# VH-VL binders against q0atu2: the designs that were tried, part 71

Target 1, 119 residues: q0atu2
Amino acid sequence: MLDKKARIRTSREYRNVFEKGKRLSGRFLIIYYVENALDNNRFGFITNKKIGMAVIRNRIKRQLRAIVREYQGQVKNKHDIVLVARAGIGKSSFEGMEKDYIAIMKKAGLFARNANKID

## First folded at step 19 (VH-VL)

Design tl3
Fold by OpenDDE, fold request of step 20:
Structure tl3 (fold): chain C 119 residues (1-119), chain A 121 residues (1-121), chain B 111 residues (1-111)
Amino acid sequence: as target 1 above (119 residues)
Amino acid sequence: QVQLVQSGAEVKKPGASVKVSCKASGYTFTGYDINWVRQATGQGLEWMGWINPYAGETGYAQKFQGRVTMTRNTSISTAYMELSSLRSEDTAVYYCARDYDYYETSYFDYWGQGTTVTVSS
Amino acid sequence: QSVLTQPPSVSAAPGQKVTISCSGSSSNIGDTYVSWYQQLPGTAPKLLIYDNNRRPSGIPDRFSGSKSGTSATLGITGLQTGDEADYYCGTWDDNPSAHYVFGGGTKLTVL
């Protein structure tokens, strides 16, 4: 799991990102991202009921956390980033989610210039 | 400005099919799911299903499974809802509505003007 | 019938306050967030409240929402004649599968 300091933890923090952040959509993911005043990034994960039952939501959340951990070191610092799972993600493969994450993060310009795992 | 503009009224016979269109504008079409909701005269709102316009994934209410088909044409930012084997009980106003995610839920923030579908012999 | 339960109708005089209840279960209202929709006569529904208690832009603060347990409430203060409409609560449910559910709707009459 992500370090505590790398996690968005409160509903207020989540809503702040939704309200003040930029929104980008991929096939399976929506990201909301906004600069923070910290020295590190924080990530949040949303799997709401529309994507499926609790078992599905929990699986998707675990997979998204794994993806974020893998690429965490390549993301530009000082950002709060919330990942929202889109309808249909329940039928996606892990690789499909990863591909979508990379594509969206690239589009958002959130990867560092020297990132080496995103090509 | 976000807008959803639906096709005109339809009159169908029992057993026929109807296909309603919903053209979106003012936002990135593929970036938001589209929901379909119907309302019989004098009755409440009934959710029919959703479509993810990005790749066309769908989820239908159990009541309409096997009889409803939701599709989209991304080149013209248009969603479609087709209902087959029409019955008199399918007479209703049909709405498309944009799905917006906020925190741990989503809501329908923009609606089409509605399409009246009348099924009668 | 509707999964969420609303009173069929409510009424009050201009300037008064009204409340509309919405009762559900642990699989819907109890475990997620509620939205409210206003439907003026002969028009499409309009989003009125989201996230239990948040107002979209353009919705006056005399409209309010709250949630407790498996029930939600819409409050309207300073009632105006233009508020005469049908009001629907709605939320996502995952029992037995993911689907959106509406209340039966409440007709608000301004006396």
Scores: ipSAE 0.916, ipTM 0.960, lowest interface PAE 0.5, mean pLDDT 96
Fold by ESMFold2, last read:
Structure tl3 (fold): chain C 119 residues (1-119), chain A 121 residues (1-121), chain B 111 residues (1-111)
Amino acid sequence: as target 1 above (119 residues)
Amino acid sequence: QVQLVQSGAEVKKPGASVKVSCKASGYTFTGYDINWVRQATGQGLEWMGWINPYAGETGYAQKFQGRVTMTRNTSISTAYMELSSLRSEDTAVYYCARDYDYYETSYFDYWGQGTTVTVSS
Amino acid sequence: QSVLTQPPSVSAAPGQKVTISCSGSSSNIGDTYVSWYQQLPGTAPKLLIYDNNRRPSGIPDRFSGSKSGTSATLGITGLQTGDEADYYCGTWDDNPSAHYVFGGGTKLTVL
């Protein structure tokens, strides 16, 4: 009702999305996504050491969480979706990541028509 | 189905440059990063760097910064590695490899056949 | 000379088991996931193991991987003459900056 946020919790759940899901890449992001057995979506966020030092990786994850939060109400339900930071993302702006996310989600058919910021 | 096919062997003199190509097929080229790895005769594998072929961004091993340039032509699904100011120590087999992101890591799931570069007087 | 240390060689008879170690540090193996690559004589490397212990399609289950602390291990059971190759561990490291590191390699000889 009031809380619309959902998260992928365990390493097994994350790996399931990579093993069973579809992969779609953009400029700085990759999404892996698979239909789940819930009524809602769950989101996960991944960086690895090729992205940079921990400070950079943690900043990227924080920015991606903020982007997903802004658009989660427009995402079609019943999907587990993992966002993976792609090499080179550390040089992107927040707005660049947001643009890339919108484009990927539309291409995956996970948004309606044209996503907007909810707020 | 995934294939990485590299350009043929090269013989160069010290001080020259070499540009090795890596043509991808069987997958969406811009969707995966390409890494370059070399191996001198009787030696181990040495990572050189990566290119994100969608964005064009690169990252190079410190040892090669200033001498290596990685580029791509997305219209023909081809990555390139150019090494300048060649030395005899650069004699090696040069490989391209596709980088696959999985969970909190990535690994090289497909490799080109290798390109032998010989640097001699 | 590699940051990831492997024994230079190992050997065993057909049908036996071998293990190949890969010792790293807290900035690489201790905080990452390890891959193993097989390089048959005269060929390009091939992925054998990813995510510490997972096998790509087509790799038989007699190849196994594990990780503990800052070390990883490749296990090969039921050794065959076709397993003679060089074996490399590999992973990402961010110290001092982001880079991929391979072990020095281990030459496996089958009697």
Scores: ipSAE 0.843, ipTM 0.918, lowest interface PAE 0.8, mean pLDDT 91
Fold by ESMFold2, look of step 19:
Structure tl3 (fold): chain C 119 residues (1-119), chain A 121 residues (1-121), chain B 111 residues (1-111)
Amino acid sequence: as target 1 above (119 residues)
Amino acid sequence: QVQLVQSGAEVKKPGASVKVSCKASGYTFTGYDINWVRQATGQGLEWMGWINPYAGETGYAQKFQGRVTMTRNTSISTAYMELSSLRSEDTAVYYCARDYDYYETSYFDYWGQGTTVTVSS
Amino acid sequence: QSVLTQPPSVSAAPGQKVTISCSGSSSNIGDTYVSWYQQLPGTAPKLLIYDNNRRPSGIPDRFSGSKSGTSATLGITGLQTGDEADYYCGTWDDNPSAHYVFGGGTKLTVL
């Protein structure tokens, strides 16, 4: 899915984004994001038990990874970005999560102006 | 700066309903979930449920399913908890609390002052 | 009894140290992260510790938290009379369904 370099891997790395980053909320998602000192972006995905049982949480993580992979070419470089599932996300469709992601990323100014052209 | 201000004390008879309000200020209301927690006199804290105020999705503790309704009005940054079919055992202080997501968990970082609801005949 | 078990009371003299335990299960403390709340007499609860061992801004470092297995511990050193309060652990649980659970509370008395 995402290249190994494009993943936030450790709990320390995740916690740093929560502590140092900016926060923006949509209907189903929250993003925490901060500039990094790398030449690339890194993405992380978080659920917790308030979302539901593990089967539901794992499905949501898989769907969010797919959304990020589809749009990653449009994201401005040098950011660590963590997607957090909000309570109620289990009622969303894939398309609902996707629309929420696009809206949040635009509001955060994280999409590049000319990063991706349609095929 | 973050503040949750709740409606005033209420006295109700058994079988009635009560609706408690929680007005948020100092932050983006739709960006954080609100949880409701109650506490009977001299007893512990009891979680009742959450509302995601962006579009109004809710999740209720099983004990209160069918008796509790959580709503909100985003134009005035206010959450509501309504409890129906009141019994004397529902006499308690009712709190709203803001839910903050951090890593793989969340916790209640700001609380309202509490609303005393007394159910007596 | 509460799903999260705390001693009903603890006491110690000013300047001393006290610990408050919180025992849970694999579906809560064993698989998630613990918060602690302080409730001073006549007031709403206040967040004291989150993410097992982190303090919000304004909470002095004499308050500490730890977690091991299915158990969590709140530590308070340098006890002051102003620390007399009820203390609650709390966490999310998904058994049988997603819900938040508090411990039964521990009354701290500073003698």
Scores: ipSAE 0.837, ipTM 0.924, lowest interface PAE 0.8, mean pLDDT 92
Fold by ESMFold2, last read:
Structure tl3 (fold): chain C 119 residues (1-119), chain A 121 residues (1-121), chain B 111 residues (1-111)
Amino acid sequence: as target 1 above (119 residues)
Amino acid sequence: QVQLVQSGAEVKKPGASVKVSCKASGYTFTGYDINWVRQATGQGLEWMGWINPYAGETGYAQKFQGRVTMTRNTSISTAYMELSSLRSEDTAVYYCARDYDYYETSYFDYWGQGTTVTVSS
Amino acid sequence: QSVLTQPPSVSAAPGQKVTISCSGSSSNIGDTYVSWYQQLPGTAPKLLIYDNNRRPSGIPDRFSGSKSGTSATLGITGLQTGDEADYYCGTWDDNPSAHYVFGGGTKLTVL
C-alpha cells in the first residue's frame, strides 16, 4: 500500500518536512509532518548513525514501514509525514514502536474516520 | 526560550564520584535527547554519551563505558551525568547539550553553561 | 587524537576571509552531514552551521559551510575581532559503534 505516490523520495522533500513541519516525539519515535499540495499522503522514514550500524538501522526502517502500512488507511490525507527513529529505539519491540506510532498520530490529530479501530 | 542550566563547580579527590545536573526549560524535556560533552583545560571537545529522557535508555562512548551513568528525573526536567573512579585527567568542564534530529543526522543546538570539575588531592 | 582533523590555528586580519578545514573518513563525513560549533573565549560552544551548509537563525551569512567527499570546510568572510574563537566540526560515526566525533578544534586569531 506504500506505493510510489505515497513515498517521500528525495532529500529535498525530506528536508522540507523538517524545515516546515510540526514535530511530536514519543518514547522511541518522532514524527515531523506538514500539509502537502497533493491529494494523498506521503511517508518517509529516517534513521541516523547514532541508532547503530546499517543492519540495525535497516531493520528499524522495515519495521516502521510495516507499521505505517497497517494504519495508513486511517490517516487524514494531504500530509507529508516523516518517522524518525530516536536514540534507543533498537531496544524497543515491534509492539512498542507500534504503540508509539498510534499515540503520536492521535496526538497530532492525523487519524480521522477510523481512529476507533486502532489497537 | 530553550535553556539548559547546570549545577555548580565541584572539587573531588581521586577515586570519588561526581554527579552533574542539567535542568531544561523552554521545551518538552522528554522530546529531545541530552548529550554530555567534556573539555579539559586548553583542549578540545570530547563526547561522552547520550540519554533519551523519555525512555531512560543511554549510549556511552567506549572510553567511559563502566565509569559513566546518565540518568534523569522527568518530573523536574533534569538530566544527570555521574562519573566514578575519578582521576586527575577527568578535570574538565562538563557540558550538557540538546540533540536535535534533522534529516539523517542530528546536532547539538543548545548547550548548558558548563560545570567545572576539578580532581585533585 | 580525534578522528576528524582540523588545523590547530588560523589567523587573518579584520575584513579578510579565512577557511577552516575538517578531514574525516568514509564512515563519518563521507556518509553523514557536518555541523560546526563556535566557542568564544570562556563560553560554551554554540551551533554555527548544520547539515553541511545551513545556518541557524541569528548566524550571519558571512559564515558558510561546504562538504566534499570526506572533508568539510567552514568559511568566514568579512572577518571581525568578535570572530576570534575556537571552531569545531562534528558529526556522527558508527564505526565501530555509534558515537559522536568532534574535530580537534581550530583557534582563529584576528590580528
Scores: ipSAE 0.847, ipTM 0.930, lowest interface PAE 0.8, mean pLDDT 92
Fold by OpenDDE, last read:
Structure tl3 (fold): chain C 119 residues (1-119), chain A 121 residues (1-121), chain B 111 residues (1-111)
Amino acid sequence: as target 1 above (119 residues)
Amino acid sequence: QVQLVQSGAEVKKPGASVKVSCKASGYTFTGYDINWVRQATGQGLEWMGWINPYAGETGYAQKFQGRVTMTRNTSISTAYMELSSLRSEDTAVYYCARDYDYYETSYFDYWGQGTTVTVSS
Amino acid sequence: QSVLTQPPSVSAAPGQKVTISCSGSSSNIGDTYVSWYQQLPGTAPKLLIYDNNRRPSGIPDRFSGSKSGTSATLGITGLQTGDEADYYCGTWDDNPSAHYVFGGGTKLTVL
């Protein structure tokens, strides 16, 4: 699990990212990202009913958390980043999600220059 | 500005198929799911399914499983909905609508103008 | 046979306030957020409210939304003749599988 300080926790915080952040979409993921006033990044995860039943949503959420945890040390600081699972993600592999995450984060320019796990 | 422009009215015989198109513009086509919703004359809205235009994944309402096919052509930013084995009760206006994800849900923020499909013998 | 239940019709005079209810269940309204759509006669639906109570750009503040439990409510104050339309609530449901559900629609007549 991500540290508490690294998690977006309140609905207000989520909506702030949606309203003020930039949006980028991949095959399985949409990210909303905005600079925060903190010294650390915060991540949020959205798995809405569109992607499937609760069991599927929970599985996807766990997988996305694992992916984010794996690469969090390579993400530029001072960002709130919300990952929204897109329709169809329920049929994707973990590797597919990971690939999509990396691609979107690269497109967003959110990886640090010294990132070494994204090639 | 975001626009969804649908194909023209269709008249079909029972048992035939109809394919309605929805051309999107003003945004990144592959970045938003497309929903299809129909409305029989004088009736309410009925959700048919969604398509993720990025790779073409779909989810259909149970009612239309096996009879509806949603596809897309990314090169022309166009979504398609094909309904087969048409019956009189399929007579309706068919809408495409863009899906916008917001917080823990999504909503349909832009709609096509609708396509009237009439099924009659 | 709409999953969400709305009154078939409501009516009021110009300037008055009307409310339109939308009743669902724990698997839809009770566990997610509601949108409202306005459909003027002979036109396509238009998004009116999202996230229970948020208005898209261009929607007057005369329109409001709320949600409590498994029910949602659309409020319209300062009713105008141009508000005469059909109104639909909608949301996602995951029982038995993921699908979007609409209310049956409410015809608003401005007297």
Scores: ipSAE 0.913, ipTM 0.959, lowest interface PAE 0.5, mean pLDDT 96

Design tl3
Fold by OpenDDE, look of step 19:
Structure tl3 (fold): chain C 119 residues (1-119), chain A 121 residues (1-121), chain B 111 residues (1-111)
Amino acid sequence: as target 1 above (119 residues)
Amino acid sequence: QVQLVQSGAEVKKPGASVKVSCKASGYTFTGYDINWVRQATGQGLEWMGWINPYAGETGYAQKFQGRVTMTRNTSISTAYMELSSLRSEDTAVYYCARDYDYYETSYFDYWGQGTTVTVSS
Amino acid sequence: QSVLTQPPSVSAAPGQKVTISCSGSSSNIGDTYVSWYQQLPGTAPKLLIYDNNRRPSGIPDRFSGSKSGTSATLGITGLQTGDEADYYCGTWDDNPSAHYVFGGGTKLTVL
């Protein structure tokens, strides 16, 4: 699981990212991202009722956390990043989510230059 | 500026189908879901379903399952809602609306002007 | 018929304050955020409030929203004749599946 310091935790912090951050959408994910004044990145995860029942939302959230954890070392520092799951994600595979995440993060320019090549 | 422009009024007979279009402009079409909402004369708003224009994923209200089909053409930033097996009760104004995801929910921040569909024998 | 319950109508004189209630359940209002929409006569709905109590750009601060438990409330102060319209609350529900729900609508008459 993500380190405590690497997590967006409060509603205020989430709203700050939504209000001040840039928005980029993919097939299954929308990311909001903004620079922070910290030495580390913080990640937030949103699975709203559009996704489906709580059991589905929780599953998707766990999967997204796993994806972010896997690639967190390759993300440029000093960013708050919120992942919002789009409604169709409930029917997607883990690999599909991962692919979408990578694509969006690349498009946003959030992967560090020294990051390992991601297919 | 964000705009949703819908097709013109339709008159159909019972049993027929109607297809309403919604052309989006002023934003990235594939980046936001489109919802469809209808309103019978003198009645309230009724949600019909959503479409993700990116790949065409949809979710329909249970009431319309089997009769409604939502599609999109990304090349022209246009969403479509087709309703089949029309009944007199389907007479209403049909709206498309952009879905904006914010925090733990979403809301409809922009609406089309509406399309009147009349079903009469 | 509507999942969310609103009073059919409210009325007040110009300058006065009105409130419109919206009652739901734990699977909708109780577990998420509410939006409000204004529909002027003969026009499409317009977003009025989102996230329970936030106003989009262009919406005056005379309009306010709140939420408590499974109920939401729209407040309008300094009522103007131009406020005469239908008002709808709305939110997402996940029971039995994901779907958006509206209130029945409230007709506001300015006396």
Scores: ipSAE 0.871, ipTM 0.944, lowest interface PAE 0.6, mean pLDDT 95
Fold by ESMFold2, fold request of step 20:
Structure tl3 (fold): chain C 119 residues (1-119), chain A 121 residues (1-121), chain B 111 residues (1-111)
Amino acid sequence: as target 1 above (119 residues)
Amino acid sequence: QVQLVQSGAEVKKPGASVKVSCKASGYTFTGYDINWVRQATGQGLEWMGWINPYAGETGYAQKFQGRVTMTRNTSISTAYMELSSLRSEDTAVYYCARDYDYYETSYFDYWGQGTTVTVSS
Amino acid sequence: QSVLTQPPSVSAAPGQKVTISCSGSSSNIGDTYVSWYQQLPGTAPKLLIYDNNRRPSGIPDRFSGSKSGTSATLGITGLQTGDEADYYCGTWDDNPSAHYVFGGGTKLTVL
């Protein structure tokens, strides 16, 4: 479970990350990220109707939250980070999403250089 | 600059197939989905489906399920749409469009020039 | 596929304001975000408006958008002869399954 301080909360905050942040895309995920003025990271999770019906979208969001929680201790602080589900993500496994997340976060330079998996 | 360049016009007989290409430039091809949209003469826009060019996954409009196949070749940044069992009502201009994800939606921010496909006896 | 309902045509003189309506349902416009596309004669569609009311770079501010309930509206002020085109609203829908839906299109004539 992500702490309340680690959540992007408002539509305005989400849109700010899309407008001002950097974009990197993987196989099933896109991240948008921007430096914030806090001591900590904040995470957001986005699906849209092209992904499927609400049941599928909610499942994807739960899986992405679980992945982020597992690796949150490795993420460099002071960033707002939005994970966006790509079309086709509904056919991926949890492991596939997890590998995609790790690859994207490393490519973005958002993992600490010598960080170990904490969870 | 982002550009989508499509293959040239095609004339086909009923029952044949057509394959339209869409070559992307000016951006990372695998980073954005491609959608296909067609337009019969004097008619509106009709969505056909999408391809995720990284994963190779597709989703098709129900009307075209079983007749359409969308593929890509990432080494040349090209998406393809193949429509089989052509009928005269498939006579249309076929467009590819780049899908841009923004907040809780997405939209088609760049379009190819269109490919005219004519199906006639 | 479902369609969004637009008037088939609208007309006005240069310099006037026009609006183009787009009517949908609770599963599309009522629960999503609307885009508008302009198609000039003989050309491909071009994005005019996204996220209900935002303009991409290069689109002048005389083009505007809004959404209320299950309907969206495109506004064009200071109408120019070069605005003669077909205009389409569009959005995602998940009923009965995920698909993109366009409006039927509105032909704008500048008289």
Scores: ipSAE 0.850, ipTM 0.929, lowest interface PAE 0.8, mean pLDDT 92

